# Ledger of designs, part 14: VH-VL binders against q3adg3

Target 1, 154 residues: q3adg3
Amino acid sequence: MFILRLFSPAFGEIEADESQIFSFPEGLPGFSHLKKFLLIRHRDNSPFFFLIAIDEPEIYFILIEPSRLLADYHVELSCEQQGLLHLSEETPVLSLNIVRIPPEAKEMIINLKAPVVFNLQEKIARQIILDADYPVRYPIPLSKVKEKADAGTK
Key: E = the ipSAE of ESMFold2; O = the ipSAE of OpenDDE; V2 = 0.75 times the mean of E and O plus 0.25 times the DockQ between their complexes.

## First folded at step 5 (VH-VL; framework fv_sonavibart)

Design k8
Fold by ESMFold2-Fast, scan of step 5:
Structure k8 (fold): chain C 154 residues (1-154), chain A 126 residues (1-126), chain B 103 residues (1-103)
Amino acid sequence: as target 1 above (154 residues)
Amino acid sequence: QVQLQQSGPGLVKPSQTLSLTCAISGDSVSSYSAAWNWIRQSPSRGLEWLGRTYYRSKWYNDYAESVKSRITINPDTSKNQFSLQLNSVTPEDTAVYYCARDIYESGDWYGAFDIWGQGTMVTVSS
Amino acid sequence: DIQMTQSPSSLSASVGDRVTITCRTSQSISNYLNWYQQKPGKAPKLLIYAASSLQSGVPSRFSGSGSGTDFTLTISSLQPEDFATYYCQQSYTFGQGTKVEIK
């Protein structure tokens, strides 16, 4: 079994297996040169995930599972977008959204327009701009989150 | 509101270094959600992206392959600005040079340039 | 390297006309395409991002559509201030431009 050992300035020494590594064929906006990311859940049953660039571990994103906070949020992909992610009806998929917590803010800002969709079977992920009219800057009170983002970066 | 203001010379002689500066107001040059770009426009090549600088725990630079050996883009956090240095210029570098922001959290994603400087016409001639 | 073809290179139109500009890519880019307007002597201005999202402050007569390889910018009723050159862009590559001229 392959064990990845990674040093992250934000998280220290990380050990992960190959199953947590995802290919991003086009990277992420602003980071097109980064094609491989490690996905780790903050802790068991947490709505928070960290996405860490394997080649440049100082680069990481905080993601949230929006279904645990927003009942009316649905990620509907076009046939072309499903094709880009190799999705079929039976493919296990995880959809997460990138969040930002400004200093001294009482709210977390979620990008609902552009979720990051993970094909859990083929280990491919992409940030997809949805056709639906969701906001790119959606504030949610921190009091509504089960866990505070970036707690591990302090 | 965010604004970009450019300054620098309009005439440069062949083989010399072109230096331009872009001053930022209404945002920080070290903003995690922004990248700061240089783009030029000429009749022969149209709009051409040259490179960018951005802060994500540390400073990063990305450069277009066509200019990579001659170009440096540097941020200056104390003056809230960023600069372009292009070495060994030739007449083919004659263009209008623009600085521009792309921001990854505002919906202007995937290289969308939402704020532009006014442009600087640079002529490379003896 | 993704090639981009923007068409037409130029068109003549009258105030009130519906104007359509097309951008075609050599391989699928999903909806990662942006549109800009440029007036003589001015910097480009972002009109549409993510193929169909209207930038704040841009009039509703501008719209974008398409995904994959075929994209369209539409001006539903051309106004005097809309005579300009329009560019599509994906990643760090720009189309060659479409000049919209007064008829």
Scores: ipSAE 0.013, ipTM 0.549, lowest interface PAE 8.3, mean pLDDT 83

Design k9
Fold by ESMFold2-Fast, scan of step 5:
Structure k9 (fold): chain C 154 residues (1-154), chain A 126 residues (1-126), chain B 103 residues (1-103)
Amino acid sequence: as target 1 above (154 residues)
Amino acid sequence: QVQLQQSGPGLVKPSQTLSLTCAISGDSVSSYSAAWNWIRQSPSRGLEWLGRTYYRSKWYNDYAESVKSRITINPDTSKNQFSLQLNSVTPEDTAVYYCARDIYESGDWYGAFDIWGQGTMVTVSS
Amino acid sequence: DIQMTQSPSSLSASVGDRVTITCRTSQSISKYLNWYQQKPGKAPKLLIYAASSLQSGVPSRFSGSGSGTDFTLTISSLQPEDFATYYCQQSYTFGQGTKVEIK
């Protein structure tokens, strides 16, 4: 067990264990030098996650669980892509999409073309460009996001 | 309708500083969806990326290893432009210099340059 | 770090021909490879990003495919305006170019 302590300009002081750290063998586009990221769920049952670079905590991404907002969105990986992620039928997998919420915007923009797929067993992840014709910039009203995000909370 | 317009001198003497400016129309230099790049092209070395500047919560700069000790790329939000300063130039810095936008969509950099300036031919000779 | 090799370095073709250009990388890069067209005296123009995504305004005769280390740009029916030099690019590294010439 290892307890990681980070200071993030966006999130302040963060403490997490090693099991929340994922290796990105190729990093992320534009950030190939960053190979280790911390994955944190915003709060219990929230569809939002934060992905924070361990070596440069000022760099972070906001991710969303797309199935909670878009019932018809499905991530289908090729055999090659499954191999790159060391996936088998027994492997627990989490698929999230990077979002952007521009300042003063009423919409959230989701990248549906390139999900980030996490192998929860081996702690490796990759952003995968899907063959399916999904948009890179898919806008969704923040009101609809809040409606769906609050479903099932107690 | 994003446009990049370059300006700067075409002739620089060895050991001097090369200075070029790229003016942006139709987008903001501080736009969250963009990074602003300098790329050069010469017959001997082909297309070479030199560096970029971009805004996320603060300004970031990335530079190619080959020029890192001599290069500075600076944004100017008041004039909506960004500049290249390359120190201690040699004849090997002779090239056509382009500014270009690298689009950042929904948290991703694809490294794809979708808008380019017209190019500036720079000759380094005495 | 990642070496990129384009082939061929040049080719001659006629209007209506199917043209393929390849780009090989020394290491697997997933699908983060882009293709550009450049005409003499002009800046490069983005054609394909993320290996297979067609840039807005680019004719559908252009297509990209591949993943890992082997990527191709295809022009299904060459037009007069397609005679140009084509470049692949991964991260911030460009290939050496493929010149497509008339006949």
Scores: ipSAE 0.015, ipTM 0.603, lowest interface PAE 6.4, mean pLDDT 84

## First folded at step 6 (VH-VL; framework fv_sonavibart)

Design u1 (at its last look DockQ between E and O 0.60; V2 from the best seeds 0.00; counts 0 for: pae O 2.6 > 2)
Fold by OpenDDE, look of step 6:
Structure u1 (fold): chain C 154 residues (1-154), chain A 126 residues (1-126), chain B 103 residues (1-103)
Amino acid sequence: as target 1 above (154 residues)
Amino acid sequence: QVQLQQSGPGLVKPSQTLSLTCAISGDSVSSYSAAWNWIRQSPSRGLEWLGRTYYRSKWYNDYAESVKSRITINPDTSKNQFSLQLNSVTPEDTAVYYCARDIYELGDWYGAFDIWGQGTMVTVSS
Amino acid sequence: DIQMTQSPSSLSASVGDRVTITCRTSQRISSYLNWYQQKPGKAPKLLIYAASSLQSGVPSRFSGSGSGTDFTLTISSLQPEDFATYYCQQSYTFGQGTKVEIK
């Protein structure tokens, strides 16, 4: 087991293990050239994650576990989409959504239409556009998010 | 508000280089929230994306396969504009050329062109 | 290469009519479907992005729906200013267009 060490301007020095490294074969929209990302949880029991580009650590995304905030949000993948991620019924999967937090905003914006789905077994991931009719911009009050982050409760 | 203003000649001779410029106002050519594109339109080929340039820590270019060998899209940060060069033109390159901006937010690339230039009719003729 | 097929290529309608335009893609891709309106001598105008999101300033009578490879643009009540050609687009590929004409 090796330790990854990188410096991100936003986070400083980061140490992570290989279990936190995911391959994005297709990259992410706008960053197709970036194929390796580090996934780290914000803090213990936090619904927030950071997805940091290993090759360009200045590039990172904020992700959230939507189940912590939205009880009725479910990620259903088509057979084709499952195939792209090498998913089976036994495959451990993590589904997170990209969030945007504008400066001085009172709300965060979540993309519910296109979650990032992680195959935790093979360490591959992809942003998937769901067939379900979810919004690409779903606003959530920051107060609600902070409450959940602090409580660590789903 | 963001606006794109195109300029360049509307007549080009065969085998010469088509050159157009798109001036940006209200946004930056090096914006992380945008990509800058050239698209052309003709009756025979419809709307055809040609390529884009965008800045993400460094400059990137993507070109359509159909014109890849002949096309160059260059940003000019000093003038806040970007240009199109299409070499070795033929009559098949006759079209209305548009510059356009992609909508991009961190984590969301819609691939949607929300801002367009006014268009430039370019005729390739001897 | 991705192919975009719109249906119909043209239609005639009257003011107040409900108009529906369909767009089919040749394959499922990780890109959003967008809709544009174009009037003669003008650049295309973005109407809908990400299949169903209404662009700012676009009237609510416009709506988009669909997923996978099948998408629809709907004008609930056609207005005089809506007579134009409409295009779907995904990634870097545009549909051939649907001309909405006055009946």
Scores: ipSAE 0.235, ipTM 0.775, lowest interface PAE 2.6, mean pLDDT 90
Fold by ESMFold2, look of step 6:
Structure u1 (fold): chain C 154 residues (1-154), chain A 126 residues (1-126), chain B 103 residues (1-103)
Amino acid sequence: as target 1 above (154 residues)
Amino acid sequence: QVQLQQSGPGLVKPSQTLSLTCAISGDSVSSYSAAWNWIRQSPSRGLEWLGRTYYRSKWYNDYAESVKSRITINPDTSKNQFSLQLNSVTPEDTAVYYCARDIYELGDWYGAFDIWGQGTMVTVSS
Amino acid sequence: DIQMTQSPSSLSASVGDRVTITCRTSQRISSYLNWYQQKPGKAPKLLIYAASSLQSGVPSRFSGSGSGTDFTLTISSLQPEDFATYYCQQSYTFGQGTKVEIK
């Protein structure tokens, strides 16, 4: 087992293990040179995760696990996309969505069109643009996020 | 609301440096939600992205492979503008040059150029 | 490098026509597909981003669709101000353009 330690301007000192490290063979859009990311959950009961570039830790993304918030959201990958992630029907997969909170907003904005999909077995991931016509800017009230999270963590 | 105003000479001699400036109003060059690009257009090459600068905890630059040995893009926060310098120009660099903004908020990059400058026709000729 | 080919390269149409322009990529793109309108002497203007999202201030007669390698820009009822050249774009690559002119 491996303990990874790094410093991030936004997070300070971070300690994580090898199960949280993912290879992004094509990086992320706009950051194709960043190939290795650390995925950490914000807190045990939180739907939020942080995805932090290991080589440039000042670059990070906020991700949300939509399953408890958006019951009708389904990630369906094409055969080609499944192949790029080495997926079969038995492969454990995690799908998270990039989220933003605009300044002075009471809402967060979720990119439902392009989830970040993680192959939990081979530890590879990439952002996938879905064939389904989901919006890239899906607003959701922050109060609704807290309500759903609280209900899930009774 | 947001406007990009370009300035710079329209005639440059071969082997000299092409220098253009893009002034930003209604937004900040250091905006965490944007990146600032240079794009050129010519009949022979069409629309061609040259590079960008953006701020996220520090300044970043990305340059097109075709020009990366000759190009520099610099932000200027005090004047709220960004510049293009293209060294050692040849007649192949003759084009209309545009500055453009793309949306880039917390790393969610759409790659769309939503605001463009008016364009500067630059001719490289003796 | 991903090649982007628009079809047709030019077309003639009348006011009121439904116009369809396609953009085909040489391989499935992992970036968002965007559409622009450009009139002579002017900068391009963003119409559609992320394949189907209408840019603010753009008339609803413009729509975009498609995924993977095949994308379409549709003008449901062509207006006089729509005679222009249209470009698709993804990442840092633009299509060669489709000129829509009066027949």
Scores: ipSAE 0.479, ipTM 0.808, lowest interface PAE 2.3, mean pLDDT 87
ESMFold2 (binder alone), look of step 6: mean pLDDT 89; pTM 0.930

Design u3 (at its last look DockQ between E and O 0.73; V2 from the best seeds 0.00; counts 0 for: pae E 3.1 > 2)
Fold by OpenDDE, look of step 6:
Structure u3 (fold): chain C 154 residues (1-154), chain A 126 residues (1-126), chain B 103 residues (1-103)
Amino acid sequence: as target 1 above (154 residues)
Amino acid sequence: QVQLQQSGPGLVKPSQTLSLTCAISGDSVSSYSAAWNWIRQSPSRGLEWLGRTYYRSKWYNDYAESVKSRITINPDTSKNQFSLQLNSVTPEDTAVYYCARDIYELGNWYGAFDIWGQGTMVTVSS
Amino acid sequence: DIQMTQSPSSLSASVGDRVTITCRTSQRISSYLNWYQQKPGKAPKLLIYAASSLQSGVPSRFSGSGSGTDFTLTISSLQPEDFATYYCQQSYTFGQGTKVEIK
C-alpha cells in the first residue's frame, strides 16, 4: 500500500494513501503547473474537504459538498465536459465547490459557478465552469454550515 | 481603496522602447489574489490586452501573441509596482495604455479588470 | 483566436428606455464574460463579471445574462449618466464596443 507523507504549513504532517491522490491534467486556474492534489475530508461526515497541492503543500483549497447545504443545486455537465473527465453514467463522481472563509466572518463564500468534479474511478479531476446561471460568489451563514459539520447530516 | 497610478513618457521614436510604470496602492504586487495587466486602446485596434504578471511562489507572465516577441512585464516588489517594456515600436503601437488588475479568487481568474490606471497616451513618431 | 461581436455597434435611446446589447463569441470556452462601460477620456469601468454578477457600486439597473456563446447586457431604465460605450470581454479579448447615444 502506497503511503504519501508530506508537510503542509497549514496542516502539519499529513499521511494519505493513493486513493486520495487526484490528477489534474490541466491543473487548476492560477496554478496550472500543479498537476497532483491530495483530497482529504475535514472530519468524518464533515461536508468540508481540503485539496492540497502535493508539489507545493503550502497551496490548498477548502472545498465543500454543496448538496448537503443546497438542495436545489445541481451540477450538470455538457457532453464535452463529461468527456474531459472520462465520465459515464456508471462512473462514480464527486462534485465539490471551492469556498472562502474570511477571518472572523459570519459567512463563507462558495463558488457555485465552477465546481471541482472528481472522477473517483480514474482519479482525475477538473474545475468546470457550468453553463447554468449560478453565482461565483454565494454567501452562506457559517452557523448553518457548522450545524451540518457537527451533526454530520444532510 | 486600491489604486493604480501610471507614469512614463508619452512620446517614443520608432524602433525605440516604450516604457511605462504602474504603481499599486492598497494591494500587493505579489498578491495571490491578483494579476497585473497591461491593456492598450486605439481607434484602429480597439481594446487590446497585452499581457500580465502574477505571483505563485514564483513570478509568471502571460503575453499576447501579437506582442510576445517585443514585450516584457516586470514586477518590482520593493516599490510595489510593475512595468511595461515594449521594444521596437512602430506607429501601430500608438495608443492609450492602461494598467489594470484582474482578480483571482475561489479558484478562478475572472478575466475581469476591476481596477484601472488613469491611462497614458503614447505616441510613436519620428 | 477568439472573436467578440457586439450588436449593435451603436444605438440611440432616451432616458428611461430599456437598452439591450448583445455579445457573441466565436467559440465556446471555459472563461467568464465581462461587461465594461467607458466614457470619453476615461478608463473602462467594470460593470458585470462572470456573465451576470454585478460589480460592487454598480447600479442595479445594469444586468447581465447569457451562456455559451451568446450574452446580453441590459439597462432596465437608461439614465443620463449611462450614455457611453459598452464593451464585452472574454479571455482577454474585447468586443468592438457599442456606443449608446442620446436620441
Scores: ipSAE 0.824, ipTM 0.924, lowest interface PAE 0.6, mean pLDDT 94
Fold by ESMFold2, look of step 6:
Formats: structure tokens, sequence, C-alpha cells
Structure u3 (fold): chain C 154 residues (1-154), chain A 126 residues (1-126), chain B 103 residues (1-103)
């Protein structure tokens, strides 16, 4: 189902359906006015996702699923944070981390301190600052990402 | 290497408009990586954020509720600076005024003011 | 509206002392907590951002920790240039300051 069409300078013409749209009740830092985003996986087995602002599609973020790269990384939300996301025991959740890839990059920089957490049932999301002492700038080699993606594809 | 240089008068009469300018070197006022703030400090109120201007696909302004009806912050890309206008000042607006940059990375707003201007002491008195 | 309370409001210390300053918020914050140093007649200087990240050019004797409502700035071995007032900050709110004075 393709109920949304938009043009992004970075991605060209995009067709998406309602299941890919998430509401950000407080937006994202620096973009509190942008309340709706389109979440697109880079490709079927990729750890990368793109989060594209529907009202201003030139604004986008690169996200990665850290569980495939960092076995010791654990997202633990406080009771208050779980409440803000309407999470209960059965709620399907996706946790992704914002990355920055410098132009000269053989590395990417992951914000491990503040994942973007998606309630997949209610289609709401928020960036959450964890209590755990994780870095806001964690470098990881891009070659490590490719090796794990290829192994997962089999 | 980023530096902020403030200019403007140090004495303003009540009911007049306080006008300050902050010149930026080593960075751009339209930088996607920053937002440009005005903060003041007085003995009675401590450090008090007044507002900011920043560019993200278009220009945005956010103002503190306490001054929202009296404040304007304008960027000037040709001069690489930004200004503060505070209308209808009273003696309660007496403070040291600072301009400051806060760091914004894509999706990572830390809210930290990493570069500050030198400060301008503004006295509101007749 | 989040209130931020620093403790102590002032302290006296000697060169070489370990100094700890706390910042307590009235409720869990959803923003990053930052620390500043200010000397008389000068602008604040950023020391620590995001609770524990050391700003470029800041000596490693400064460190930060904490989460939720309780945050700490530590100076592992106080130096003569460290006598100043220290502020915590999150979002648009600053703490009232902690003055560190020479004994």
Amino acid sequence: as target 1 above (154 residues)
Amino acid sequence: QVQLQQSGPGLVKPSQTLSLTCAISGDSVSSYSAAWNWIRQSPSRGLEWLGRTYYRSKWYNDYAESVKSRITINPDTSKNQFSLQLNSVTPEDTAVYYCARDIYELGNWYGAFDIWGQGTMVTVSS
Amino acid sequence: DIQMTQSPSSLSASVGDRVTITCRTSQRISSYLNWYQQKPGKAPKLLIYAASSLQSGVPSRFSGSGSGTDFTLTISSLQPEDFATYYCQQSYTFGQGTKVEIK
C-alpha cells in the first residue's frame, strides 16, 4: 500500500504506506516542529535505516540497528520513558541509533547514549537519553558493518 | 577557532529598545551545526536564556516566555552576525548580556553553549 | 518547569584536594546535562557536556557523571586556576552556581 508520495533531494521520489510513518510527539532535537517521519530500511538485510521528515524531505537522519554490531549494548528505559512511548509487555519495539558519517569516512560515529525508540504498534517514536553511561560519540569502522551485514544475509 | 564579538551600548533608558550585535568568525550564522543564542546574567536572576536563531532548511526563532512579547533576534548572513532587540526595557533588564553558540550535530542536540561572546554590561537607568 | 539545585552553594578547598559538586533536578530530565566554569568578569566556559563528555581543551582532572536527577562534577586534584564558580545546565535552565574558594 502506497498512500504517501514525496520527493527528497537525497532519495528522489519515494512511495510509502502508512506502516512506515511515525509520529514524533516532541519532534527531534533541533526540529521540534517536525512531528511526522518516514522510516525506510536501506535494503532488505541492511542494518541501516533512513528517517525522512515528511513536511521537509531534505531533512533526514541515518539510523543503525546496533544489536547486530554491538553485543554488549543494552537499551534499558526507565518506567517514565516507557510511559512516554506507551510501552507495555507485549508492545513491539524497534531501537535505532543516529549515526554521522564524516565525508572522509572509514568510520561512522554512533550516538549510543540516546537511541530513537519506535513503538511499532502505535507508530510513535522518541529519542531517549539512557541512564546507562554510554558515549554520545562512538566510532566504529564501516568495514565492520559490511562484514556483519554480509554474514547475516548468508 | 570560532569567536564571537559583541557590540552595542552599555546604557539604555527605560522604555527604549536594547540593541546588541554579535559578529561570528570561524563559523557561519547559517551553519547547520549550530544555533545562536542570547543569554543574560544578573545577581538576582543568575544565568537566563533569552532566545535563539538558527537555520535548518529555513530560519527559526525560539524565545523565552518571559520576554517573548518584547524580543527579536535576527540573523544577517551578509555580515555573518546576529542581533538582539529587546523592546520597552525596565531596570529589571539590567544584566551582562552574552551571545553564545550551542552545538547541534545531525539529530544530536546537546544544548551545550561551547562558545561565548565577551559579554556586554547593559544598565537600564534614567 | 525543572528546578536545578547545586550543592554545596560554596566550598573552601586547598590545591590538590578532590572536589565534588552535585546538581539535582526536580524531576528526570530528557535533555543533556552540561557543566560550566566562570571566573569573575568573564563568560562561562564549557567543561563537560552530555553529563560525562569532556570538552576539547579542558584538563582531564575534570570529569562528570550521573543520570536522571543526580549529576556530579569532580575535580580530581584542584589547581590554582580552578578557583571559580561552577554551573550545571540543561536545556534552557542553569543551576544557581557553586563557588569554589581557596582555604
Scores: ipSAE 0.427, ipTM 0.810, lowest interface PAE 3.1, mean pLDDT 87
ESMFold2 (binder alone), look of step 6: mean pLDDT 90; pTM 0.933

Design u4 (at its last look DockQ between E and O 0.89; V2 from the best seeds 0.00; counts 0 for: pae E 2.02 > 2)
Fold by OpenDDE, look of step 6:
Structure u4 (fold): chain C 154 residues (1-154), chain A 126 residues (1-126), chain B 103 residues (1-103)
Amino acid sequence: as target 1 above (154 residues)
Amino acid sequence: QVQLQQSGPGLVKPSQTLSLTCAISGDSVSSYSAAWNWIRQSPSRGLEWLGRTYYRSKWYNDYAESVKSRITINPDTSKNQFSLQLNSVTPEDTAVYYCARDIYELGDYYGAFDIWGQGTMVTVSS
Amino acid sequence: DIQMTQSPSSLSASVGDRVTITCRTSQRISSYLNWYQQKPGKAPKLLIYAASSLQSGVPSRFSGSGSGTDFTLTISSLQPEDFATYYCQQSYTFGQGTKVEIK
């Protein structure tokens, strides 16, 4: 089993296996040159993830499982979008949303319009702009987030 | 308040180099949340993005394929500005040139140019 | 190359009219669609970003909608200051523009 070891200024030394490495063929907006990312869960049963650029570990994103916070949020991909990710009905998929947590803020901002979708079988991922009318900036109280994070550990 | 102020000559002879400068106020040329662009506009070609420079732990440049071989966009952190150089100009390069900022926030990159310079008419003529 | 087609290229309208401009992209990409207003001798001004988000300071009579390859800019009630040329933009590509003229 391949083990990835890298140092991130934000996280220190990180050790991960190849199952946590995802290819972003198109990169991410603003970072199109970065094609490989490490996906790690914040902690066990946490709704939070970190997406860390392998080639530039100082660059990372905070992701969240929106289903843990928003019961009515549903990610529907078009056939074209599914094709881009090589998705089929049998393909295990993970959908996460990028969040921003400003310092000293009482709320985080989640992009519901454009989730990051992971093909867990082929280890490819892409940020997808949904057709559905979701906001690009959806504020969520941090108190709500904490409650869900704690509940997830039970 | 962020403002962009353009400067440079409005007349350039064919085969010479077009040079423009965009001075930034209210933001930093090395801002992690911005990219700095040059866009031109002409009746024949409409609005045309030429390229950008931006800092993300290091400097990056993206250029339009149409001008890639002739264009250079350089930041100047000491003066908080960025420049455009377009080599070997022809009359087809006659246009109003704009510098512009597009905003990037982690997770939110819209590719939207929210701040523009005043524009500089550049005529390529002998 | 990505192509963007606006329709119509020009239109005439009166103050108070509802104006609708459409923008079609040649392909679906992972970039947001934005709208700009430009007046003669001025730089374009950002109106709408991410297809439907109103830029700060822009009047609420402006709205954007659409997804995929088809997008729309709507002015609910045209005002005198709204006579201008409007452009859609995605990634590094701009539409050809729609001139809104006074009838």
Scores: ipSAE 0.574, ipTM 0.872, lowest interface PAE 1.2, mean pLDDT 92
Fold by ESMFold2, look of step 6:
Structure u4 (fold): chain C 154 residues (1-154), chain A 126 residues (1-126), chain B 103 residues (1-103)
Amino acid sequence: as target 1 above (154 residues)
Amino acid sequence: QVQLQQSGPGLVKPSQTLSLTCAISGDSVSSYSAAWNWIRQSPSRGLEWLGRTYYRSKWYNDYAESVKSRITINPDTSKNQFSLQLNSVTPEDTAVYYCARDIYELGDYYGAFDIWGQGTMVTVSS
Amino acid sequence: DIQMTQSPSSLSASVGDRVTITCRTSQRISSYLNWYQQKPGKAPKLLIYAASSLQSGVPSRFSGSGSGTDFTLTISSLQPEDFATYYCQQSYTFGQGTKVEIK
C-alpha cells in the first residue's frame, strides 16, 4: 500500500512498500549510524537478497539464505539473543547471511558465524554472533551455488 | 606493507594540549577498508581506546566517553595522516600512545586492531 | 559497560608447555573477541580475531575458542618467543592482561 521511492547507483530507481523496511537498532558493523534498511529479494525462489541503506542507498549488502545450500547450518539463538530481537515461539523469523563476491574470484564468501536475523512481525533486525563454532569466512564456488539453488527451486 | 609512523612531543606540561600525529603508508586515511584509532596504555588503567576517525561517504568520529570533552581526532588527506589532540592534560594522561588501524571488510568487521604505530611515551609533568 | 576479566593474571611456564588463558566477560558480547600479544616496549600484536581465526603470519600453535561470555587462548607448545603479556579485546574494551613468564 505505501510506496517508498529511492535511487541507488547499483539498483536504479526502487519502489517498495513499508513492509520491506527494517529497523536496525544498532545498525551493522562499520555502519552503526544507519538504522533503516530496505530488504529486497533477488527474485522468487532465489536464495539471494539485497539489504539497502535507506539514508545512503549506495551502501548495500548481499545476503543469502544458506539453508538451501548447507543442510547442516542451523541458526540457534540464545535466550538473551532472542530477547534482543523480541522473539517468541510464534514470531515469524528470517535468517540471512552476508555474502562477499569479489569481481574475479568466481566464488563467494559467507559469514556463517554472524547471520542477520529479522523479526518479520516487529520489523527489527540485528546481526547476531552465534555460539556455534561456525567460520566468519566460508568460501563456496559460485557454480555450486547455482546448482544447489536450482535443485532447491524444483 | 601498511605502516603507521607516529610523531609528536613526549613531554607535556599540565593544562596544556597533547598533540600527536600518525602518518600512514601503504593505505589511505580515506579508505573504506579502515578506521584510524588512538589507544593509550598506562600501568594504572591498561589499554584504553580513545577514539577514531574514518571515511564512509563522509567523515565520522567516535570518541571514548571518558575523554570526549577534551579530545579531537582529525584526518589530513593531503598528508595521508591523522592526529590526536587532547586538551587540558593532567598527570593521569601519562601513557604510551598508539595509533592503530581497525580492520574492516564489508561483511567482515571484526573490531580488531591489526596494524599499530610504534608508540609514543607521553609524560605529563611539571 | 562490559567488564573483561582475564585469568590467570600471571603464570610461569617452561618451553614446551601447553598454556591456556581465559577471558570472561560480564555479559554476552555482541562483538567479536580478539587476542593480542605484547612484549615490553612494543605495540600489541594481533594474534586471533573473531574468537578463533588466526591472523596472517601467526604460528599455528596459537588457537582461540569460546563464545558468549567465556573465551580461551591456547598455546599448544610454548616457545621462547611466546613469553609476553596477552590481552583479550572486544569492541573498544581490553582485558587487563595475562603475563606469561619463564619458569
Scores: ipSAE 0.511, ipTM 0.820, lowest interface PAE 2.0, mean pLDDT 87
ESMFold2 (binder alone), look of step 6: mean pLDDT 89; pTM 0.929

